# VH-VL binders against o27280, part 103

Target 1, 266 residues: o27280
Amino acid sequence: MDSMNVPEVLEIKRIVEESESVKTFIFSWDFRREVRPGQFVMVWDFRDEKPMSVSLIDPVRSEIGISIRRVGEFTDRVHGLSEGDLLGIRGPYGRGFELMGRDILLVGGGIGMAPLAALADEATARGMRVDALVAARTADELLFLDRLEAAGVNISTCTDDGSCGFKGFAHERLLTLEENHDMAAVCGPEPMMFQVMRILDERDVPAQLSLERYMKCAVGICGQCCLDDTGFRVCAEGPVFWSQELSRVREFGRYRRDPAGRRVPW
Short names: E, the ipSAE of ESMFold2; O, the ipSAE of OpenDDE; V2, 0.75 times the mean of E and O plus 0.25 times the DockQ between their complexes.

## First folded at step 3 (VH-VL)

Design u11 (framework fv_libevitug; at its last look DockQ between E and O 0.01; V2 from the best seeds 0.00; counts 0 for: pae E 17.3 > 2, placed apart)
Fold by OpenDDE, second read of step 4:
Formats: C-alpha cells, sequence, structure tokens
Structure u11 (fold): chain C 266 residues (1-266), chain A 123 residues (1-123), chain B 110 residues (1-110)
C-alpha cells in the first residue's frame, strides 16, 4: 500500500448522475484505510488536483463515492470521463464528523449534502434518528433524496424558488422547526451555514460545520486554507469544525481567500 | 457456527519445520469474503500476525515481513482446511499459534479463532 | 517493544468505568482502523471492537471504542468481574505491511 500522500490511480467503477450538474464517481476502496464522513480526498486527473468530499462509504461493497459538481475546467474534464477511466486519488484528509446522541439534524445546501449523505448512512446504521433539511436553489438541484429516504432519514426540503418544499432558505425553514436535536451537522454555502449556526447556537444544539476553502497541499503545510486570526488550517484542523471553534473565526460567513490570497466577500 | 480446529505437533527441534493445520467448519476455505490467518503469541514477542491465505478468483498469500522467507500458508480445498509451515525454526519461534478467520480481506481483523496450539522449539 | 503502546495494567471496581489507551503513529492508528481484542485467561483472543467503534454481535454495549489522531481508547462501563482479561489493540501498519498489535493491557477487577 502506498503512502496516503501519493495518489493512487483508481478505475472509475460506476458513475451515478445525481443531477444535471452533479455526478458521483464510485471507486474500489481498501478499507484497511480509514475513511470518515466529512473527510475529503484529493482528486487528480493527471493535469490538476482538487479536494472533494467523500459522499459514499460502503464497506460491504468495498467502495467509496465522490460527488463532484460541474463548476469549472477541472470538473468539466472529470464529468467527461466514463466508467473504466482512471483518476488519481490521495487521502483521505481532514477531520470528519463526529456522531453523538440519538437524534441528529443534518442541514445541507447543494453539493454540501455530499458529506452529509455519507454521515446519514453511518448514523442510521448506528440506529440514530436522522432528520435532514435538504436545501437547493431549485427542485432539480436537490441531492440524494432517494438515497436518504431509503436509509430511513426524515427529510425536509426547501428551495429558493419554492419548486419543492419550503420556499426560502435553509435557515428560514429551520426557524419553522421547533424540535431540538442532540447534535447537528451542517454543510453548504457559507452564508447558509453562518445563519444556521446562529439558530442552532441560540437553541443550544451542538453543531459541526464543514468549511470549504482553497486547498493546495491537503496536509497542512502550504497555508493556503488557513483561516484568519485562528491559524486553523481547513485541511488539517478541519474541514469539519464545531460551532465553538468557528465562533473564533472572524472570516466565517464574511469573506474568504481566493487562490491569490486576496479577501473576497461571499 | 464457524469453527476452527487446529492440529499439529507441539514440539519441534531447531532447524526443522513447524507444521500446523487448521480445519474449517461452517465456512469454506475458498470463501470469497474470508481470509485465513495465522497468528502467534509469546511472552517475548506478544501477538504477532504471521500471514494469511484467501481466494479471490485465484489464491493469494500475504506474509509478515518477519517470517516471509520461512513461511508458507497453503489452502486445502479438498479437506476444507489450511496449513502453516515455518521452516528453520529456532527457540524464538516458541509460541502459541492460532489460526483465525478474517471476515474480509481488506479489514485485517479476525472474528473467529482456533483454540491455539503451543509449539515449543527445543532440542 | 510493540508497535502499538498500551499500559501494561489497568484496574477497577465493579460498576466502575475503565479506559485503556492505545498509542501509535501515522503509519498505523493515524491512518487505519483500530481493532480491539479481549483475551480471557487460557483462551484465544476474541474480537471485541472493529473499525474503531463497532461492536460485533454478542459484545455488550458497555464496551466502546474511540479514536483520535494516532491514539485509540477502549472504554468499559459498568465493569464486571467477567471483564478481567487481557485487552489488545490492533491496526494495520504500513512499515510492516501487516496488522500489528499492542503489548496488551491486563485488566484486573478488584
Amino acid sequence: as target 1 above (266 residues)
Amino acid sequence: QVQLQQSGPGLVKPSQTLSLTCAISGDSVSSYSAAWNWIRQSPSRGLEWLGRTYYRSKWYNDYAVSVKSRITINPDTSKNQFSLQLNSVTPEDTAVYYCARGEDSYYYYMDVWGQGTLVTVSS
Amino acid sequence: QSVLTQPPSASGTPGQRVTISCSGSSSNIGSYYVYWYQQLPGTAPKLLIYSNNQRPSGVPDRFSGSKSGTSASLAITGLQAEDEADYYCAAWDDSLSGPVFGGGTKLTVL
């Protein structure tokens, strides 16, 4: 077995079309190597490398899945691949989600549902009660609904345009829900996560949130994903953070660094 | 329901070959989901994995680096068993030897164990 | 001597919570799943925990496993006399290209 820092060239076993813009790529996985929901891998198409969250963990079939949204040149190339084609995978990296309690709330937006879907599988397998608030701009962008339902997850949907479920944003839908949970896991657009975190804090619900930042090395040495003031490296100390940790992060929900290191607003 | 029954001599002279057999009940030695392991335990070396054999369209063997040059693990489909051969033994090879089933080839944990066989290497 | 480090002994009274630690490195616990085995006196090891925190059928829920970084821990709540045994942690190790075990912890129930 190669070092976790050396990309392993893997064959795409299957491709699942989740939506018009999202595909899940399935790979054989050696489950001697630990992989947790919330962790990410570096995907290498032999030209460029990008961090991607693990969205499927299947020890029975010895497979993992990586869900990728088509958003740029790299992902465009990857979306052009077929079953049997090769990709480089190194990792997994980062801190994944922790499960606690019996009742958990998942709040996901868009592709942010990828790591949460994996977490849902684990949580339900453990016999936990899982509620999921799945948000997207439109109905056709809602991800993993059938998969979540099959796992026994109680699903609530919301869309910006009202095409499915609650018309509005995730935090607005959350405000209409009175039930508390033992913990929450959140992943999606940072403005969404920021608002959701505030509500959860007010309700004294422990929350974990998965951040997305520009990552280069994935091993905490380059500093490209370093968060201001705290020095937290998203690839090392994250990408999953507790709300208490993020409360110390000034830039959270406010701005991010672009690839050139400049501050850009959300 | 799966059981492993070990057999073989408990005394081996130095430089000779240690040979043990593990008979399988309730499962097949050629099971696609199983791996068949040998582990030994001694006060001086603790628990030590020695190697395994398993069938995945063909037979595979993985051996520990410490004994790779001296060890052979062979399946016997006709008798539904697998064996351990350790060549050129020394007193350092004195231990309780266990056969064990791995539930999957990628996990490297053993969920069913044999009863153990004390093998003493002595003149 | 063992690749994985465990305290040689632990003790507790009935009903007490006991924790057994297992320390490794990035080449084993840091990268791979941790397993725990229970070995009663005069018997073969028995799988107690797999994949960090999963219990096989028949293992009481008072046994639990956890992992953080390059360390793992076995927790036993509601300690019982029958829990007196040796406990071993295990994990795959890259340097040895095989599973490695801790030195074992002898748990005494007082």
Scores: ipSAE 0.251, ipTM 0.710, lowest interface PAE 2.2, mean pLDDT 93
Fold by ESMFold2, look of step 5:
Structure u11 (fold): chain C 266 residues (1-266), chain A 123 residues (1-123), chain B 110 residues (1-110)
Amino acid sequence: as target 1 above (266 residues)
Amino acid sequence: QVQLQQSGPGLVKPSQTLSLTCAISGDSVSSYSAAWNWIRQSPSRGLEWLGRTYYRSKWYNDYAVSVKSRITINPDTSKNQFSLQLNSVTPEDTAVYYCARGEDSYYYYMDVWGQGTLVTVSS
Amino acid sequence: QSVLTQPPSASGTPGQRVTISCSGSSSNIGSYYVYWYQQLPGTAPKLLIYSNNQRPSGVPDRFSGSKSGTSASLAITGLQAEDEADYYCAAWDDSLSGPVFGGGTKLTVL
């Protein structure tokens, strides 16, 4: 338990280019430390430390994978690394997804597909039926399609520009899909997740949504990952929340906070 | 470029089976990003969606309720085509029949159409 | 007839703006994307507008779509002789659990 709070320096074993902007970094991992889909790790490049979702959990090969989108200075530096380079990893942290029932729906936007890809692997291994709605801005940013197909997942796609699949937002595509699921798991841009949550609530489908918030400590003591109206700490009580927990949160889907804690519109 | 080429007889007697084939070039019938549809058009009923087949780890079929008891749509991966079989036809089944590709699993998003086949049901 | 209602005909002169309406319900247009198809004489339908207002590659920008409530509209500006065709709206319908097409509008360019 004590080692979870201190970064372990690990060698990058492999790098998979998932898209122009997303790479998966694969590390050897001691699976005496349990890892659940929806949990996150803190990735340390010896200068800064950021939360990243676990996207691959492979106890047979003793490997984990962490998918990172290039979006700023930290992720630019990490994307510049090669196999054999070192990163610090601490965790895993947070509450992961719970599987229930026989039929699940995954709704992922952009990098939000990362934790859902790990969940899809677990669900299919249990013999569950998995439907996935994979969303992105453009076709080149649709993530994990080959992996999901190989796992037997039924894939529907949408892109903002219409370059692949349905042209439009994920929640608009969702309205054209079958409503017969026992649960849903949702991760992506918060405005997308808010709209998807409303549809799933109308359909009476239990939903779990994974939030992203600014984090410093990852163990719930610094308060930087709190949701305004409830005081929920994303790093401790989340990042995965049930839709009922989020239905009263005015902040959800409305704004975000930058590293300084300022409100910033989506 | 994706193209659809239809074939099959244009005259069918009442109570017999209408059979049409749609050959695909530039895409695969088993593409996980597509669904393969049949639509018909008549003066009295306009455009009607009949059904589709698609591959998502296994083969699925969806059929319009109006014809569900009489229709079969089958893929043929070795020939890269899909077929329509409509049993027990009547003169009301006289129409131009089209095959069409739907992007992804879209029921009404049909971006590529075959040339059409006029099928007359008459003695 | 169809759950999507279109006027059976429309007309205009070259250069004019013409609109074609499509009326539905909350079970179709009110909840789902609208598509438009153009059918030239003797040819198969061709996708003209998708996702309410988007044009596939090769469709001129004088064609535009819009949606308000449970109704949709196709607009053609700068009308040309080759625009003479039948036009169909389409949408998913919840109660039929499938795509439905409007009855079509025959556009005549005078």
Scores: ipSAE 0.005, ipTM 0.400, lowest interface PAE 17.3, mean pLDDT 84
Fold by ESMFold2-Fast, scan of step 3:
Structure u11 (fold): chain C 266 residues (1-266), chain A 123 residues (1-123), chain B 110 residues (1-110)
Amino acid sequence: as target 1 above (266 residues)
Amino acid sequence: QVQLQQSGPGLVKPSQTLSLTCAISGDSVSSYSAAWNWIRQSPSRGLEWLGRTYYRSKWYNDYAVSVKSRITINPDTSKNQFSLQLNSVTPEDTAVYYCARGEDSYYYYMDVWGQGTLVTVSS
Amino acid sequence: QSVLTQPPSASGTPGQRVTISCSGSSSNIGSYYVYWYQQLPGTAPKLLIYSNNQRPSGVPDRFSGSKSGTSASLAITGLQAEDEADYYCAAWDDSLSGPVFGGGTKLTVL
């Protein structure tokens, strides 16, 4: 047995409240195991285990951070924890983002900014120029703006309700932004990512997209991921996929599956 | 499985272009799982990374600042190889040149190396 | 000199433990993964350790890496005659926007 598949019981060192619904939990980390932006860990509260993206990678302080949105029973319990409490962590897992060129675009929706914040830290440390489009339904759901600003990221915002920045959706805002990027990384609601991917494909910008629903596949819980409703399967490690991999998937951005495998609109 | 075979002249005159080729077997030069590097080694400067090329929907190049103005690394998909051109060479460019494979564009370690080519720059 | 500092030489006898150090700064080892390469006389460097302490397939478990703060170490236990080689550490350096190498340590097996 690979040692990364055994949960380590770690103490919560710090909790950062990112918004009313999002907290970042910070742990000491032994960097014996590679940790890369776009990867995730399995978080175990001693009752249930859920995949969570790594949102902070700090080898200088020997820390990782995991940002968690309160959306259900598991996350409600974790949000109730305090500094000093314990959680089980195993991993990291999954295909992480690659960094290419000098000028990069990050497009994040809601909690999707979490893995992109870790990528922004690394890209800026490497001397890259980083433009981030941060999207949310409302101003109070925009995440990591202070952290991105502190890192020297050029930030554009949009909210569905117009409470901060551009009024509208991420893809509508993207159409008004500079077209010169060497790569893009995208994470957020699947319909948003689909629309953004189409624009980036037209601009000939290679894009990487992080799909949370494929995290279980990466840890071997799901042996094969069906990415096409015609039965086409990509036996590739998620959660990060290239836009060229997703451009052939009819379900991407249009459908999800219920427990019976039937198509349900987003 | 992956092997790299180098070829090119071992003697170059000052002010000319140094040109080396690295042939790849066991992987594609356009593989998304690789980046293709050139490194040199001399007694005075030690090991020195020069640059790399890799394919992700389009070709990318990264070059070391010290050689950026003189260096070109080019892939050839038809021959499954990549090359190094270093312009305006001086005796200080005398070194053993290696081609090498890296895992991807995020990391910079090289897991497979070619045999090396001694290039002497002299009149 | 080299951005990463290694002792120029190290020695041991068969069966002993030998440690080779590599010192850097917050702009390289302190912030990034460390790699080690072994170069046998007359051959190309071979990846020995990646990501601080991971071994590629085919590298014996008597080779191990570690990193603490701005320094890294390569440990060789059960030293063998065939380990006589030059050893190089390497890491990304953010001021140079590229990987940098140590000056190398010539290990002599006595």
Scores: ipSAE 0.727, ipTM 0.846, lowest interface PAE 1.3, mean pLDDT 87
ESMFold2 (binder alone), look of step 5: mean pLDDT 92; pTM 0.939
OpenDDE, look of step 5: ipSAE 0.007; ipTM 0.486

Design u12 (framework fv_libevitug; at its last look DockQ between E and O 0.33; V2 from the best seeds 0.00; counts 0 for: pae E 13.2 > 2)
Fold by OpenDDE, second read of step 4:
Structure u12 (fold): chain C 266 residues (1-266), chain A 123 residues (1-123), chain B 110 residues (1-110)
Amino acid sequence: as target 1 above (266 residues)
Amino acid sequence: QVQLQQSGPGLVKPSQTLSLTCAISGDSVSSNSAAWNWIRQSPSRGLEWLGRTYYRSKWYYDYAVSVKSRITINPDTSKNQFSLQLNSVTPEDTAVYYCARGEDSYYYYMDVWGQGTLVTVSS
Amino acid sequence: QSVLTQPPSASGTPGQRVTISCSGSSSNIGSYYVYWYQQLPGTAPKLLIYSNNQRPSGVPDRFSGSKSGTSASLAITGLQAEDEADYYCAAWDDSLSGPVFGGGTKLTVL
């Protein structure tokens, strides 16, 4: 058994409250082990296990961060934890984002900004120009704005209710932007990503999109995260996919599988 | 600005102990952001990491499995240097030995190297 | 013989792009960062690339690293005479509990 498949019990070093519903949990990390933006880890609270994206990669402080949105029983328990408490972490898993070119566009919605924030750090560190379209339902749900600004990212915001920035959805805001980029990275609600991908394809901008599916094993053996028609496993071939790959995925933006394997619409 | 200067004998008899010293300039052997390594190179075995020492509130030692039973790496804070001792040497231990600095204990790359010392094990 | 596998030799003409491969397994390259060292004749190895694709200060941007799966690659664009050297890949290995090196690639500039 690969050592990466054994959960490592780690102490929560710090907790950052990103919003009312999102916390970032920071852990010490052995940076001999590779970790890339877009990859995920399995978080184990000794009762249940859930996949979570890495949102912070700090080789200087030897730390990683995992941002978790409070959405259910598991995340409720985790949000109840304090600094010094323990969690099991195994991974990282999956295919992360690739950086190409000099100018990149990040389009994120809600907690989808988590992996993109990590990508932004890497991109800016490499001297790339980074534009970020940050979307949320309301202003108070916009994530990582200060962090992105500090990194030198050019930020555009949009909110469903117009409480901050452009009033509307991410794809609508994107339509108002004429600037082209060498590549784009997208993460958020799948309907958002679907619309954004269409626009980017029309503009001939290479795009990578991070999908979220129900994951159980994280190692590509259980098939719970398998995408219809293609057989792509989100945990193995993804979660980051190129737009060309997703164009082959019939279910993308249309439906997903629930934990019981039933098709459910978005 | 960081420099490593190696010293020690270039000839050792079989079954004896190989001893080398690496003097550090521009950094501290007890730096909490460095690791101090020994590596050797030979035509037969290529580049081979032997071990390292580093200080993080206390001294730590990591040794390669291949030499773990015979190797000792010792820091000397008073002289700002670290040494290599390899016991019970055989001709297979003939190599160019390098000391090198690692940037951090969680990394395993070496960014500053000594000049190298050829050590020949021969009767 | 080496845990990481490199071609023993590579060659190119000035100005050419040359690629050096490094193959490993899930216990090393597949899980851990890859590093590259350049060793000029009669000198100690020099760190060329760290963390798959990062260049230390002083290393020209014509050197680049990449990694995919259990394999890594060093690319040299605009090959120069001074690039003639041995190149080694390195990565942590779980089975040996330490960094391991490739067998090295001798790059000749024709």
Scores: ipSAE 0.373, ipTM 0.751, lowest interface PAE 1.6, mean pLDDT 93
Fold by ESMFold2-Fast, scan of step 3:
Structure u12 (fold): chain C 266 residues (1-266), chain A 123 residues (1-123), chain B 110 residues (1-110)
Amino acid sequence: as target 1 above (266 residues)
Amino acid sequence: QVQLQQSGPGLVKPSQTLSLTCAISGDSVSSNSAAWNWIRQSPSRGLEWLGRTYYRSKWYYDYAVSVKSRITINPDTSKNQFSLQLNSVTPEDTAVYYCARGEDSYYYYMDVWGQGTLVTVSS
Amino acid sequence: QSVLTQPPSASGTPGQRVTISCSGSSSNIGSYYVYWYQQLPGTAPKLLIYSNNQRPSGVPDRFSGSKSGTSASLAITGLQAEDEADYYCAAWDDSLSGPVFGGGTKLTVL
C-alpha cells in the first residue's frame, strides 16, 4: 500500500509535438492512483523534479499525458528525451476541477489549455456541451485544437497578432461570445485569467481558475507557493481556486514572487 | 457525524405526486463540498439513481434521463433539508426511496445514506 | 435490465477469500471509476469502495476493489458471518449520462 509520494519510474510510450515549444509525454498508468483534470504530477528526470499538469487522462487505454513547455534547463532536458526513455512520476497532487451543469466554458491561454483539454474530454464524455476559447500570441502557439475538435468541442480561437481567429486578447473575444454557461474553467497567464474572471463574475458564471506559478511546490505546506493576504498555497490548497476565493487575493493578476519571496510585476 | 432523516407518506395514488423530505444534520445543504442525492430500490429495477442537487455559488440540479420529465429536487436552506417531488406516479414507481450525500460534484458516489422510505403506489 | 452484470449469488465459509465480479463495457467500467456498496438486510446501502480501490474511513482492509479493462472485482478476505449481505457495483455510463448500478450479488456465509 505505497504512498503516491514515491516516484514510479515510467517509460515514455509516445511523444506528441504540440508546437515548437510544447510536447505531450504519454505514459501507461494503472489508475491505482486516481488522476482528475486540474491535478498535477511531479516529473523527475533523475536530476531535478518539477510539477506538470496532467493533460490527458485515458482509463480505456490506461494512459496519462503530461504536456511540457520548453522554458528552462529542466524542460530542455526533458524535451531532449525520446520514446522508450524513462522519467519518474509522483502524484497526483492538488485540487482538481469540479463539473457542474450542462453547458461549460473553457478559457485557455497557451500551455494553460493543457489541463483544460483533460477536462474537455471528461465533460464531453458526460454529455455536456463544451465551448472552448483557445488563446495564444500567434497561430502556431494554439494548442490542442485537433483534439478538442475530435471530442466535439465548440472551438473559438484568438491570437494577439490576428494570425488565427479573432485578433485580440482572450477577454476581448469572450465579450463577443454567448453569456449562457453553467460554469467556466480558466487556465493561462494570470493577467488573462484576471480579466476573464471579471467578465464571468459580471455574467454570474461560477468560475474555477488554475494557478500555475513560477515558484511551484511538490507536496504539503510550502511557503514559496503562498498567496498574498489569504495565505493560500497553490500545491496544498490549489491549483484550482474559485473566482470568489481569488477576488480576495491582492497579488492575483498583478505580481509574482521571486525566490526570496519579493513581489515582481508580471 | 452527518446524518440524514427521511419523512413523507408511504402510500400515493396513481397519477398523484410523490413527495419526500430529507433533513440534514451535521452539515449544511448549501455546503460547497457536498451533493445531495435521491436513489430508489425496487425488486424489478434494482438500485436506480434519480438525481442530485448541490450549491457552488448557485444551485445545480442533475436528473436521471428515466425520470427527468417528472422529477424535481428542491433544497431548503432555512430548514436544512432537501426534497423529492415525482409527478404522475404509476405502480412502477413503488420502491424504497433513499436520500444520500456525495462529497463533491465531480463523482457520483454516496457516502452517507438516509434510512429509506417505502413508497407504495396503489389505488 | 442492468448494463452492469454481477453474478446473482456467491457463497463462502468463514476465513475464506471470496470475490464478486462486475462486468460492463467501454461506456461505463472501461472509462470510469467503479464503486461498491454493501447492503445488510433491512438497511440502507453503505459505501465500501470508491474510485476503483479506495476505502472510506471505517471499512476494514479485508475489503478491496480492483478494475481491469471493462470488468471490476470486489475481494473479501477472511470472510466473516457479518459480511452476509447484498453487494452492488456502480459506475457512470455514457449512454445513459448517469450513474448505473449492477443487479447485485447476494453473498451467503455458510
Scores: ipSAE 0.683, ipTM 0.831, lowest interface PAE 1.5, mean pLDDT 87
Fold by ESMFold2, look of step 5:
Structure u12 (fold): chain C 266 residues (1-266), chain A 123 residues (1-123), chain B 110 residues (1-110)
Amino acid sequence: as target 1 above (266 residues)
Amino acid sequence: QVQLQQSGPGLVKPSQTLSLTCAISGDSVSSNSAAWNWIRQSPSRGLEWLGRTYYRSKWYYDYAVSVKSRITINPDTSKNQFSLQLNSVTPEDTAVYYCARGEDSYYYYMDVWGQGTLVTVSS
Amino acid sequence: QSVLTQPPSASGTPGQRVTISCSGSSSNIGSYYVYWYQQLPGTAPKLLIYSNNQRPSGVPDRFSGSKSGTSASLAITGLQAEDEADYYCAAWDDSLSGPVFGGGTKLTVL
C-alpha cells in the first residue's frame, strides 16, 4: 500500500485558539514529502473522516497545522480534544496553489483564509508582495490577521456588519482596490468566489480558486467529489483550479450539492 | 557557530576498512534537533549521500542502499564526535568524504559541512 | 548519471540574471522538497536554498529557488564574478530510498 493512502495516527502537539469557533491543531510532520498550500488532508476521529486544508506548513519546526471551524458533530468532537490526544491523518492530497510573478492578491472568506495563510507564508518567503483581502461576517471572525501582519502582508478587511474595515462583501471591497496584481488566489464561500472570479477575469488577472466538495476516498476513485460538465474530481484534479478551468463548469456559483449529490440552490 | 572537523587516513588498501571521524563544536551529537551525515564526492559519481545517525530518545541509523552492507556510522557522546566505517573498499570508493549536519531527522539537507578528506583506495 | 538532470554548464555576464534547471520525476522532485548547494573550487558544498525556496542566513537575496511539477530552478540575479562555482540540486528519491544530488552545473561568469 502507498503510505499516503493509509492514515497515520498522530498526536496533537499544540492547539491554537484562532477565534471562538476556530482552532488550529498542530502535528509533527515528515517533510520528506512536500506539502503545498492548497492541498488537503483527511482527518479521522476514529468515527468519521473529513477533508481539511493545511493552514500552517513549518518545515523548520517539522510541523503542520490544520484549522477547523466548529460547525457540526464531527468538528464538535475534534474541538473537544486536548493536546496529547490522537487523530488519524491521510495525505496530503490534491493540487495546491502555484505562485507566479511578483505581486499576489489573496481573497479569503471565513475559514477559507486557512489555506491562504499557508500560501502567504510561502509567497512572502519568496520575496513576493502580498496583498490580502480578509472577509468575515463580523470582526471577531476575521482570521489570521496578526500572523499575516507579522509576515509583512498588506491587509484589507471587510465585514458584513461593518465592525472592522469595509462594510460589505469581499467582491465589493475588491472593486475599490487597485488593479496591479500578477495573480490571485481565492478561497471561501462559493458565491463569494464566483463574484470575485468575475472581477478578476475582467481585469485579466490569472486566478486560482479552491473548491470544497463532499469527499470519501480522496484519491479519485469513488466519484463523490466530481464536478458537473467536466468530470473533474476535486480531490484529484483540484481542489485548486485556475479560473479558466472553472469558467467551463456550469455548477460553479450556480448551485451546491447535498451529501446525496442533489442540486440545491445557494 | 557549529563547526565540523574531520580526521582520518587518506590512503586505504583494497579490501580494508575506511575509517573517518568528525568532531563537532557548537552543537551536541545527541541534539534532539540534528542529524549527522556522511557524503562523498568523486569525478565519476558526483555527490553521493552515504548515511546518517541521530538521537531521538534512542539512536537511529539510516544508510544508503548502495553501501548498506558495508557501512557503519557511530556516534560518540563522550567525545562529541561521529565516525564512518566503510568495509571491504575498492578503488571505486576513492572520493572526497564529507561529514555534515542536518537540521532535523525529517529533512535530508545538510546546512553545515566539514572540510572534506580525500581518501584514495589503491594498492 | 543521476536521476536529477542539470545542464553541465551555464554562463552569464556580470550584472545579468542566470537560471539553472534541475529535472526529475514524480519519485523525487515531484513529491519532495528541493535543495540547492554552491561549491566553490577547492571547498565543501554550501547550502544555498532549502525547502524549494528558503534562504539560509547569510545567503544574498539575489539567489532564489522555485519548483514547478517535476522541475526546479535556481535563479541568480546581479551576477558577480565570485558566483563562478558548481551548483547542485538535491531531493529525496523513492526508488533509491535516500537523498540524491544532480550532476551539477558549472557556472562561468564571462
Scores: ipSAE 0.000, ipTM 0.429, lowest interface PAE 13.2, mean pLDDT 85
ESMFold2 (binder alone), look of step 5: mean pLDDT 92; pTM 0.942
OpenDDE, look of step 5: ipSAE 0.233; ipTM 0.722

